# Ledger of designs, part 237: VHH binders against q9y6x5

Target 1, 379 residues: q9y6x5
Amino acid sequence: LPPKLLLVSFDGFRADYLKNYEFPHLQNFIKEGVLVEHVKNVFITKTFPNHYSIVTGLYEESHGIVANSMYDAVTKKHFSDSNDKDPFWWNEAVPIWVTNQLQENRSSAAAMWPGTDVPIHDTISSYFMNYNSSVSFEERLNNITMWLNNSNPPVTFATLYWEEPDASGHKYGPEDKENMSRVLKKIDDLIGDLVQRLKMLGLWENLNVIITSDHGMTQCSQDRLINLDSCIDHSYYTLIDLSPVAAILPKINRTEVYNKLKNCSPHMNVYLKEDIPNRFYYQHNDRIQPIILVADEGWTIVLNESSQKLGDHGYDNSLPSMHPFLAAHGPAFHKGYKHSTINIVDIYPMMCHILGLKPHPNNGTFGHTKCLLVDQWCI

## First folded at step 10 (VHH)

Design yd116 (framework vhh_8dlx_2)
Fold by ESMFold2-Fast, scan of step 10:
Structure yd116 (fold): chain B 379 residues (1-379), chain A 119 residues (1-119)
Amino acid sequence: as target 1 above (379 residues)
Amino acid sequence: EVQLVESGGGVVQPGRSLRLSCAASGFTVSSNWMGWVRQAPGKGLEWIGDIYSGGSTFYNPSLKSLVTISRDDSTNTLYLQMNSLRAEDTAIYYCATGKDYYSEHFDYWGKGTLVTVSS
């Protein structure tokens, strides 16, 4: 049978959690596989943008999912509930499941990974689940494993997405050791159950499994708020996205809006689109608004109100608190190898190599992941 | 050394509920995976469902709405709750486990408990 790959994401799994909590099941997985300690994600460090970067190998300005909330001024379309199924938003890139189905006449399977319930370039994942946060991890895993065993043409690429520890990270904050300990223990138990299920079905020895995440989490506070209403009246702009990266569409002269915002808070950077730092690779797309505001780590932008979030993400991608990790196991991967850092866009060309697919042009560098793979010469 | 003892079987009327127990000795139920399997008269083995060490449960799709698997780690006991019983549920019910956390097969089985659904 052709090579097979299961890509698993635990949303908001900060790399630093691995140092501060015990993960017996994940450590057993890593012992016989590989660990990348830090994955440098793309800016902005949000769920939809980074999940799409993992499967396309592209910066957000290139794949078009530039935030969890977006506006297109030309078409008047809004992307605002994180469950938008309009192909318009996703068609600026070709994700790996589309390439898998078209190049090799193979099937793809998906349990809730962002974009997999949308026809992209007229191609939808062969097997998929419509996004529903109420569906249990076990039901997602059961569907994925059934499709991996019972499909013709064979499922060679499968994805599985889980909302934790992101939801609890927002609710409790990453510094709440009592609550985060319980959540992370549950995730480790789910990893144990995943491995057990794959072994039970005879899939484990021949399947490549990647466990990763889209971003980390940082502690927020009611003492670290930036009240946008204290700087500018709502009549001057339309708000496209709020925190920690605010996307501002001016209703008046752009310079006037910029001047009202630029000195509003010492804990927020205000950029005209053309002045956004080049290192973010967050400039060349019509869905990026004329002015963006970037809050400092742990600061929340609000509209004359308190925030209920004790944790958040979306901040500068150079911050270690925003970095996830990557662990992998399977016939393509070395056993017991530890690597320090890769870029999140490097995952896509690595996965294409494992599956024997020709990657679409991308921002990843295959050389960065070669040391993880048994069939490659390390640097 | 490893022993599984099912109990709770008997004669039950159609439409009723029944809970089976499986007392485990020689290993810890929370450290291994376990399942329920049944065999109706003159039929082959039919898988009902599994519970893994982390607590995740997986069921035969034909039975999912009718059964629930749970465990009590303090008493080292596995349970099978069955609802809306029908004559076709008449079978010997077995609990089973692998020899260790890494086992892919049921290596240890109980002797079974008979459930008869009749009026």
Scores: ipSAE 0.005, ipTM 0.463, lowest interface PAE 10.0, mean pLDDT 89

Design yd117 (framework vhh_8dlx_2)
Fold by ESMFold2-Fast, scan of step 10:
Structure yd117 (fold): chain B 379 residues (1-379), chain A 119 residues (1-119)
Amino acid sequence: as target 1 above (379 residues)
Amino acid sequence: EVQLVESGGGVVQPGRSLRLSCAASGFTVSSNWMGWVRQAPGKGLEWIGDIYSGGSTFYNPSLKSLVTISRDDSTNTLYLQMNSLRAEDTAIYYCATGKDYYSELFDYWGKGTLVTVSS
């Protein structure tokens, strides 16, 4: 039988939550598997960009999903996560489910992972669900397990995405212990349900399962707002994305817009595209706007209004608060091994190795994940 | 509901001027930003220019000397004045607006009005 992999993402699961809350089901999963305590994600630390980096092994400037809201200066197209299924946005990279279907003549299955309901290079996931946030975790799980057990050609790569704890992290903030405890306990219960379903269906012993996330969460406040309207009038620019990384498309002279913004707030950095720090790997794409504003951790950029967000992400990817974790279990993985840190782009070549796929050129380093795998020599 | 209705298109000879109108309903034109976009036969969308809630106007540099955008707040109407029309100006002209005051993308479009420049 070919090797099988299920990739699960709980959106916005900050690595630090593992230290401050109890996860009995996740802890049992880890005891028989592996834990990477911190995953260093890509900049910007947003949902769509990081989910696409996980499945392509590429920085955002290379895979083209550079934000949750985008504008392409060459084609004049606009992207938002709510209404856009145009393959144009996704075609700058080849995600693993496409590679899986084309190299090995195997099937892929998807429950809501970003991009899986879009044909990419004329290939859509063999089984998929159109994105709908109202669909329960249980329904997503039931579809995935049915497809893993009943498909021909066999489903060898499957994905499952869940919006929590991100939605609650935004609503309550990560410092709200009572509400976050309730939310995280529910997540742990869903992990327990996942494991029990896989055992009941005879899948558990032969399936590789990765549980990870795209980013963390940091506490915001009404006392930490940057009012962009105090810096520059709306008539000077088009706003492509707002907070905490603002994407500014000047309607007039770029230099004049930059000069109005550059010293407006001590709590944000203003970059011309060519001056964006090299360490971000966030420059070489037409969808990256001529000016970006990067707010300091916990600061929110607003347009002459208050923010309802008590938590947010998108900040500098060097911040530990922005880091998720990775846990994995299955025949490919050691049991009871803990690893400190990997880069989020390293997940893709590791998954290709597990599935026996030749990875497309990518920014990950297989050596970084080597110690997690039973068929590899760590040194 | 937001509705935009363009008018004033038709056949016009090269070198002449033409004014297009866009009647807006369901919102106040002075509370949003609005723009004009055109599409020539077999080509993509070309941005012409915008007018913002405060009255400031911004134009495609290749068209700036040839067009003027204005509005009449009392009649809730947007205008595009075009001067020295050329055959290359043959296109369907759309007016467009964002869904709210802070939207910087064109969310609502009219059905368009055809301008044909021929001699």
Scores: ipSAE 0.000, ipTM 0.094, lowest interface PAE 23.9, mean pLDDT 88

Design yd118 (framework vhh_8dlx_2)
Fold by ESMFold2-Fast, scan of step 10:
Structure yd118 (fold): chain B 379 residues (1-379), chain A 119 residues (1-119)
Amino acid sequence: as target 1 above (379 residues)
Amino acid sequence: EVQLVESGGGVVQPGRSLRLSCAASGFTVSSNWMGWVRQAPGKGLEWIGDIYSGGSTFYNPSLKSLVTISRDDSTNTLYLQMNSLRAEDTAIYYCATGKDYYSEGMDVWGKGTLVTVSS
């Protein structure tokens, strides 16, 4: 019987929510499994980049999904969430579901994880749902569990993505205790329902389950806005991405655009591409624009308008507010073990090990996660 | 000491709707998962759908467009709403639950209520 893994993401689940709110169902999951308190994600701390890093083990400059909105200077193609089905954007890496299907002749199943409704290297997840935000968590879970039980070749890798608490984090801000308490209680209830469903179907004892997230959330304010229109005229550049990391494609001399932006705000760093800090691993890709603007935590870049977002993410990946957590349960994992920190790129080689797959070259370090696993020596 | 009592069955005409009830005692319906299962004459058990403690509902894909499961926590009662009834829906309908929150499968059943769809 081959090992099986279900990877679940709750978008925007900041690590310290676990300490500030009660999660009875998640705590029951953790007490018989493992908890990694902080996962250091990749820069920029956005949904598409980090979800692809989880399943490839690569930094954004290496896997090519460098933002939620992109422009490729070589091919002159534009990317948005509405055209993410062009394989061009996803083909710079090999995600784990492709490896799973090609190395072991096993099936993969996916409910809405970014990239799973796209053929990548001519391979699409064996079972998948086209992305549609209106589809309930219950329907996603029903499809995943049905595919896990009723497939040949067997489904050994399955993914499940849910948009909360990110959507509510943006709407209310993470400091809105009343609204966030309600939202997080609903997520904990969904985790409880997930465990009950897996148990009812006889899947629980033999299935490895990872619950994680792509990033956190920080509080924003109408008092913390950076108005680009006060610094530079629209005629000088094309805006590829706005906030909190602005991607600027100059229409005129790059130096002139840089000079207009460099002293625009004390709450924003302006980088020529070659000057982007090495620690970001955000430089060596044609989809990274000639000038990048990085807002300070909690600051929003705008074009002569107000922002309705009370929470946001995308900021410096060294910020604890940007970090998610990871919890796991199953035959591959220790019971009752707590670990402090891993890098988000470390998840991929760990998952390859659990599934018996040879990982593609990646930026993760298996040694960072070996203490979570029962078949490894933790020295 | 968990007891489930189904009611609402009877003879109904094809194309009509019917709502079944399941009254629970000895436990709180909202603290455990609950489901509906049916058995047609001479057939095996067919799963209809479940509702979990958090409120999530899961249905047999063959039946999803025809049924709705709900609960009233104040009366500790589970419901099955059935629409567009057909002769093939003739069966004994059971509500079921696990012995505890994390039970595998259904191990506590009601005695069932008969639904006959005839013209």
Scores: ipSAE 0.000, ipTM 0.405, lowest interface PAE 12.4, mean pLDDT 89

Design yd119 (framework vhh_8dlx_2)
Fold by ESMFold2-Fast, scan of step 10:
Structure yd119 (fold): chain B 379 residues (1-379), chain A 119 residues (1-119)
Amino acid sequence: as target 1 above (379 residues)
Amino acid sequence: EVQLVESGGGVVQPGRSLRLSCAASGFTVSSNWMGWVRQAPGKGLEWIGDIYSGGSTFYNPSLKSLVTISRDDSTNTLYLQMNSLRAEDTAIYYCATGKDYYSEGLDYWGKGTLVTVSS
């Protein structure tokens, strides 16, 4: 029987939460599995871009999901948000569930992972749920486990996405220990329920399970706002994305717009597209705008309005506050192994190896994750 | 010693509701998973549903609209609420739990409580 893998994401789970809060169920999962303390995600550190990087192994400039709000300069199309199901936005890469279905007589299953309710290269996940935030974790888990046990061809790759702790991180901020402890305890309880359910259904011993996230969270404040309206009038540009990375499409000469923005605030960097730091791997795509503004950690870009967000993400991917973690358990993984850091793009080639799939060309390095795997030498 | 004691069974008219109780001793219901199973006369065991330590509930799809599982952590008691009872719901109802939180099977069972649905 082919190997099976369940990939679980808890949106916005900052790696440092593991050191500051109690996770008894997650710790029991890790005890007989592996922990990667920090996953260096891709820039920009947003939900859609990083979730697509996990399943493609590509930087955002390569897979085309460059933000949660996008404009394509060539086709003049606008990506509205998480509800946009136009395959155009997703077709610049081949996610692992498509590869899984096309290389072998295998099925994929998905509970809400970004992109799984969209036909990509004319292939949609064999079993999927249309995105709906009101659907409980329990219902998502029920469908995934049902499909893992009762599918023909067999489901060998399954995904499960949950919106917390991101939603609460935005609302309360990551430094609100009272509210965040309640939210994180609930997540740990859901991890416990997930493990119990897999054990009850006879799936646990033969299933590889990865628990990870797309990004972290940092504390924001009404005292740390950058008012873009103080820098430049709306008549000079079209705003494609606002905060903490603003995507600016000039209506006039690009140099004039750049000159109005470049010295406006000491707490944001202003880049012409060709001057975006190479380390971001955020330059070579028509959906990346001619001018990008990058706010310093904890600063919010606004349009002459207050921000209600007490936490945010999207910042520089070198910031530890932006990093998630990765934990894994199953026959492919060592037991009780702790690893310091991997790149988020490394997850894809590792998952392809576990499933016996030939990866599409990608930006990950298999060698970075080989120490996690029982069938590899860590030398 | 782990003990489970079911109660609340009896004769009930078709179309009515009934709530069964399972009193647990020797362990804490909120720290373990628990389930309900039933056995109709001359038939095999039928799984009804489970509740996990975190409060998540999972039901047999054939019964999901007819049953609700809940617990009272303060009294260490598990409940099964059944609605719209029909003659085919006549069975012995068992509550069960694993030997620990991470058990893969139902290791401890009560003695059962009989529910008879008849007019």
Scores: ipSAE 0.000, ipTM 0.437, lowest interface PAE 10.3, mean pLDDT 90

Design yd12 (framework vhh_8dlx_2)
Fold by ESMFold2-Fast, scan of step 10:
Structure yd12 (fold): chain B 379 residues (1-379), chain A 119 residues (1-119)
Amino acid sequence: as target 1 above (379 residues)
Amino acid sequence: EVQLVESGGGVVQPGRSLRLSCAASGFTVDSNWMGWVRQAPGKGLEWIGDIYSGGSTFYNPSLKSLVTISRDDSTNTLYLQMNSLRAEDTAIYYCATGKDYYSEGFDYWGKGTLVTVSS
C-alpha cells in the first residue's frame, strides 16, 4: 500500500520541442496528468550536475557535482564523466533513493540514473544497473518493472535514464528539423511503450510517474568559436573543463591569468571565482576553479581547432533553450493541469512529500509544486 | 473495422522453426500494442508476448529464448517466430490487440491458426 514513484529522464529534452513537434503519446499522458512548461535548471546546465540536483534538491555548489569534468584542489583528485565510481565525488549530498532505503526500510531501483551505481554514504540503490550506454530502453524498462512488481522489501522509488534526445541534439543540432523530428518521434513512441507496459502489469493506476529532463539544447556553429589559444599560452594554466563553461586552474598568479583572458572575446564572460554572479549559486565549493569562463549562448570555446558539435548545453540557466519540462501522472497528481515554471531543485521536496519521506535540508520550495498535487490547495 | 487474420500454422516436425503472420486491417499496427496468445488442447490461454506501438517487445519468461515478435509497418503485419518446436507447442495461436495504445487488455482477437507439432 505505500505510495510508489517512477522518475524518468530523457536527457537534453528542451521544453520548446513540445511546441515545435508532435508528441501524441506524451500529449495523452499530460491530458490525464500535469505539465510544467519550463523547469529552471541549475548552473552549469550539464548532465551530471542537473541529474544530481533533481534527486537532492541542492545547487551544484552544495551537492558537489559541479561539472561533468572536475578537479578537487584539496585532495588533488580528478573526475571525468567516464565511469568514475569513487564515492568521494557524490558524498556531499544524500540522494532520495538513499533516504528512501534508510528512513522507511523500503527498496529503490535504478536503470542508469547518474549516481545510482555508486555507494553514497555506504548505501547503494537496492536494485541497479551499472552504467552502459549500449543497453536498450526496453531492457532498462524490463528491469525497472520487474523490480517494481517482484521485490521484498517493496520498491517504492525507481529511476530510469535515457541518453536521447541529447546525443542526437549534439550531433545534428536542435535546428535540424528532419533529424530531430525522427529522434523525437522515437522518444514519444518509447513513452507510449512505457505507459503500455505499466498498464499491462497492473502498475499504471497506483504508480506516480514523472517524466522530465536535465537541460535543453542550443544550436552551435563553426562561425561562433572562441579560440582560447589566441589569448593565453597553455603553460600558464591547467584546463579542467573546456566548453561552454571553461574551468581554469592557474599555474602562475591568478590575476595575471585573469588579465590575459578578460578581453579575449566579446562572446565570453571571464570571472574570478568570488565574482561569479550570485544568481548562479556556483561559488562555494573546492571543485569550482579559481577562474571560470562562460560562453554566450551558441558559442563554443576551442583550443585552436574546429568543433564538431552542432548542438550544446552548459550555458546560462536563465536561457529558455537550456530549460527542460516536467510531466507527471498518477494518484498524487491533478488531471489536466498546466503550470508555467518551477525550479529543478523543487522536484526533490515534491518527491519526498509523495513518498512520505522527511527531506534533507535542500534549496527547493515545496510551495512551488503544491498546485500539481491533489492533497494540496493552490492559492 | 478492426480485423485480424492469422496465417502460417500447420503440421511441423519437432526441432523445426515456424513463423506465424497476423494481417491487420481497420487500424495501423504501429499505433496500437499487439500480442500473441496460445491455447493448447484442454488447457487455458497462455500469453506469449507483446509488441508495443514504439516497437518494444515483452515476453513470457518461460518462452523468451524460444520466440521473437516483430512487425512490418509497411504491410501492416505482425509476426511470431518460433524456434525449437516441441509437442507442447501444439496449440491454436491468436493474434490480439487493444482498442488503442492506452488499452489495458486485448479487445480484438483473430480467429486463430492451429500449429501441430508431431508427438
Scores: ipSAE 0.022, ipTM 0.563, lowest interface PAE 6.7, mean pLDDT 90

Design yd120 (framework vhh_8dlx_2)
Fold by ESMFold2-Fast, scan of step 10:
Structure yd120 (fold): chain B 379 residues (1-379), chain A 119 residues (1-119)
Amino acid sequence: as target 1 above (379 residues)
Amino acid sequence: EVQLVESGGGVVQPGRSLRLSCAASGFTVSSNWMGWVRQAPGKGLEWIGDIYSGGSTFYNPSLKSLVTISRDDSTNTLYLQMNSLRAEDTAIYYCATGKDYYSEGFDIWGKGTLVTVSS
């Protein structure tokens, strides 16, 4: 029987939520599996970049999905939610579902993971759903479980993406105990239903399941705004991405734009591309703009307006508030083991090992995850 | 002792709707998952759909537009609503559940209720 893996993402699930709220179903999953308390994600701490890093094991500068909004200066193409199906944006890396289909003549299945409805290197996930936020978690899970049981060649890698708690984290902010408690209880109930569904179908004991997320969430405020229009007139630049990391394409001399921005606010750092800190691994790609602005945690960059967001992410990846967790259960994983920290790029080579795939060159380190696995010595 | 009793079957004309009930005793329907399965004479079992303790519903994709599963926790009853019935829907309909919250497969079955779709 070939090994099987289901990778589940709950968008915006901050690691510290596990400490501050009760998750009876998730805690039972963890008790019989493994928990990584903090996953250090890649910069910028946004949805598309981090979801693609999970499945490629690459930093954003290497896989090419460097933001949720991008501009490529060489080809003059713009990336947004409306054109995210252009293979051009996704072709700088090979995600695990492509490797799974090409190396072993196996099938992959996807319920809305970013990139899975796009042909990448002329290969699309064997079974997939076109992205539609209106489709319920239950419909996504039903399709995934049907494909896991009823496919030839067999589905050995499956992905499932859910938009919560990110949407509610933005709307209410992570410090809203009343609303966040309700949202997180619903997610825990969905996890319980997922486990029960897998057990009913006879999949549970032979399936490896990873539950993780792309980033966390931090509290924002109307008292913590950076008005970019007070720094520079919009006629001097094209704005590619705004907050909390602004991507600036100068219409005039780059040095002149930089000088107008560099001392505008004590609550943001302004970088020329070549001066972006090496620790971000966010420099070596044509889609990274000539000037990048990085807001301090909880600060929002705006254009002469208020912000409706009470929570946000995208900030420095060293911040604990930006970190998700990883929980896993299945025949590949120890039971009752807790690990402190891994890098999000480490997930890819671990998944390749579980599936028996040869990983493409990547930025992850297999040694960081070996203590989670029953077939490895962790010394 | 867990017992499931289906009711609401009978003869129905093609194109009509029918609602089946499943009364549970010996456990609370909201504390466990429950489902509906049917069997036409001389055929195998066909899964219709399930409802889980948290309220999530899952359906056979071939039947999703034709059926709805619901429960009434106050009366401890599971329902199957069927619309646009056809002759091929003639079968014995069973409600079923696991012996506990995390049971694999359907361990406990009712005796079934016959639905005949005929003009």
Scores: ipSAE 0.000, ipTM 0.444, lowest interface PAE 10.7, mean pLDDT 89

Design yd121 (framework vhh_8dlx_2)
Fold by ESMFold2-Fast, scan of step 10:
Order: sequence, then structure tokens, then C-alpha cells
Structure yd121 (fold): chain B 379 residues (1-379), chain A 119 residues (1-119)
Amino acid sequence: as target 1 above (379 residues)
Amino acid sequence: EVQLVESGGGVVQPGRSLRLSCAASGFTVSSNWMGWVRQAPGKGLEWIGDIYSGGSTFYNPSLKSLVTISRDDSTNTLYLQMNSLRAEDTAIYYCATGKDYYSEGFDPWGKGTLVTVSS
């Protein structure tokens, strides 16, 4: 029987939450599986970019989903809607569900993972749900488990995406212990229910399950705002993305716009595209704008207005507050093993190995994850 | 000493609603997986739905719009609310905990409660 893998993402699950709150169900999952304490995500530390990096093993400049809001100067297209189904945005890479369907006579299933309701290279996930944030976790899980159990050809790769704790992290901020404790307890309960559901259906013992996230969350404040209107007039540029990484398309000379912005705030770095730090791997794509502004952790870029966000992400990927974790259980994984750190791009080649797929060229390193796997030597 | 006692069945007219109860003793409903299954005359067992310790509910897709499972932790009781009852809903209804509905030879812990939908 071919190996099966279920990849689960809880959006915005900061790694440090594991040490500050109790997760009895997740800890039971980890006790009989593996834990990677920190996953170093890709820059920018946003939902769409990092979810696509998990399933392609590529930096954002390589897979083309460079932000949650994008502009392509060549085609004049704008991307700013989670329901945008134009394959143009997603076609610069081959996600694992496409590889699974094209290399092997196997099916893929998806509940809301970014990109899974879009035909990519003329291939859409065999079973999928159109993105709708109002659909419950239970409905998503029920569909995934039915598809895993009853499909011909068999579903060997399945994905499940949930918007929490990101939505609550934005609303309350990660330092609101009362509200975050309630939200995180609910997530732990959902993890417990997921495990119970898989056991009930006889799937648990033979299914590989990865629970991970795309990024973390940091505390924001009305006292930490950067007002772009104090430094530059709207007539000089088009704003493609705002905060905490602003994407600026100049309407006049680029150098003139840069000079107006470079001293705008001591809490913001201003980069010409070619000066973006190499460590970000955020330069070589036409969707990356001529000027990029990067706010310091906890600072919000605004246009002469207040921000309602008490938490945010998108910041420098070296910040521990931006890092998620990875936990996994199943026949491919050791039991009771803890690992310190991997890169988020390393998840893709590991998943390809588990499924017996040949990975497309990628930025991940299989050696970083081999100690998690029972069929590999950790030396 | 674990016991489950189903109640609330009876003869009901088509189109009406009915709520079944399952009183548990010897364990805590809120700490366990709980579910409902039914058996129509001359038919096999049909799964209705489950509620897990965390409160998540899962339903048979063919029944999802017609049923709701809930629990009252203070009375240690599981409920099945059924709406728009049809003749096809005539069956003995069982509640279960920690049982594998999908295994051959499943035995419910209670006697069940008979629901007859007729005019």
C-alpha cells in the first residue's frame, strides 16, 4: 500500500506558545512522534508566501507568491483576494499535490490550503474545497478523512488549513494571556478531536500526520506606528502592499521616491530592490517592487490613520516571534524525538521522501530533517 | 460499571422533530468520544454522528442537515436532535462511547430506543 500523509496547518501558531501554554493533546501527539521546536520560515513572514513555500520547498522569489498582495508590472495584474483563482500567480512552482498526481497514479485531497482550489500547471487537487473561511474545522476534517478512506485511486497526500490562532493573534495580540489561552486551548481540543477521528476510522496507525504553521505573531501598539504620509505624497507612488513590509511602485524617478522615504522613521528600513539583504532571498522576481520598506518588529506602517491590529506578522524571518513549530506522527517518524530547528523549505523534500516522490528542484536540504525519519541514519 | 441508557423514542408523525437522550454512568461524557448509530428493521447499522471530548461534531453527510448532537456535562447526558422526520428514520437508536462503529460485530452498551415514524 503506498504511504499516506496528512499535512495540517494552524495559521500563526508561534513556536513559543508551546512553552507558555498547556497542550495536553498536542503533547500526547508529540510523545509518540517528533517535535521540531523552531521552523525558520521564509521572508516575508506572511500566510500565502509561507504556505506555498511549505508545499514547494522554494523561497518566495522562486515560487512567485511574494506577498498576500502583489502586482506584476509585466502583465499589469493585481493579486489581493484569497479567492483569486488566476493560475498566473501560482504557476512559477509545482506544489507537492501536483507532483503527487503527475508522477504517481494517486489522488490528492485539500481542505482550504492556499492554492489547492486553483489549477496549477493544468492540475488541481483531485478533491478540494473552494476557500471559505466560514467552513468549520470539523467540516474540513470530515471531508479529508472521507477522501482518505474511500477514494479510487487512493488519496496519498491530504492538506488541512485552519485560520486560528492567527485571526485571534491579530485581534488580541499574542501577549493577551486570557484570550490567547482560550484560543489555544480550543486548538489543542481540535488536535485531540483530529487524533480521535483518525483512530475511529482506522487511519491513525498507517497515516503520517504533520502539524505545523506558516509563521508566528508579535505584539503591536498604537504607540508604534510609522506614518508614510508624513514623508511622501500619494501622487509620487502606487502602494502595492502596506504593513509590515510595504511594496512601493514609484510614479516618478525611483531615486527621488527612495530619498523621500529613507529617513521617514528610525523604526523602518528602506531598500531599493537590489539592496534587499541577500539573507532574505527576496530579490529575483518581477512581483517584488522597486522599493521595499521593512518595519521593525512590533511597528505598523500606516497612511495617516490608526491600526486596529494588536498583533501582526510579516517581519524579519530571523525573529523568533515569527517562527512556527512542526510536530509529526506516523510510521515514517521516530517516537519521542525532539529536534531544535529546520528551515520551512526543508519540509517539502522530507514530504516527497515519505511519499516516494521525486522532488522538483528546491531550496530545502533533506539532511536537515533526516533525524526525524525511521528509515534514515542520523549521523 | 459503565452504563448507557437511551430514551426519548416513540411513535412520531412525519415532518416533526424528536430529541433522544443518552444518560451515562460510570464515566464522564465530556471526557470521552460519544456517538449515535441506528438500525432500521432488516438493515445494517448506520452511523449518524459523533461528538469528541473537545466538542467537535462529525455527521454522516446524508444526515447532516437533519440532525444535531449535543451534550450536557452537568447531567452527564448526550443528545440527538432530529428534525423533519421521515418514514425512513424508523429505527432503533443507540448511543456509544469508545466503541468502533466500523468493526464487524459492534455491540452497543445500551438497549437502544425505538423511533417509529408513521402517520
Scores: ipSAE 0.000, ipTM 0.332, lowest interface PAE 14.4, mean pLDDT 88

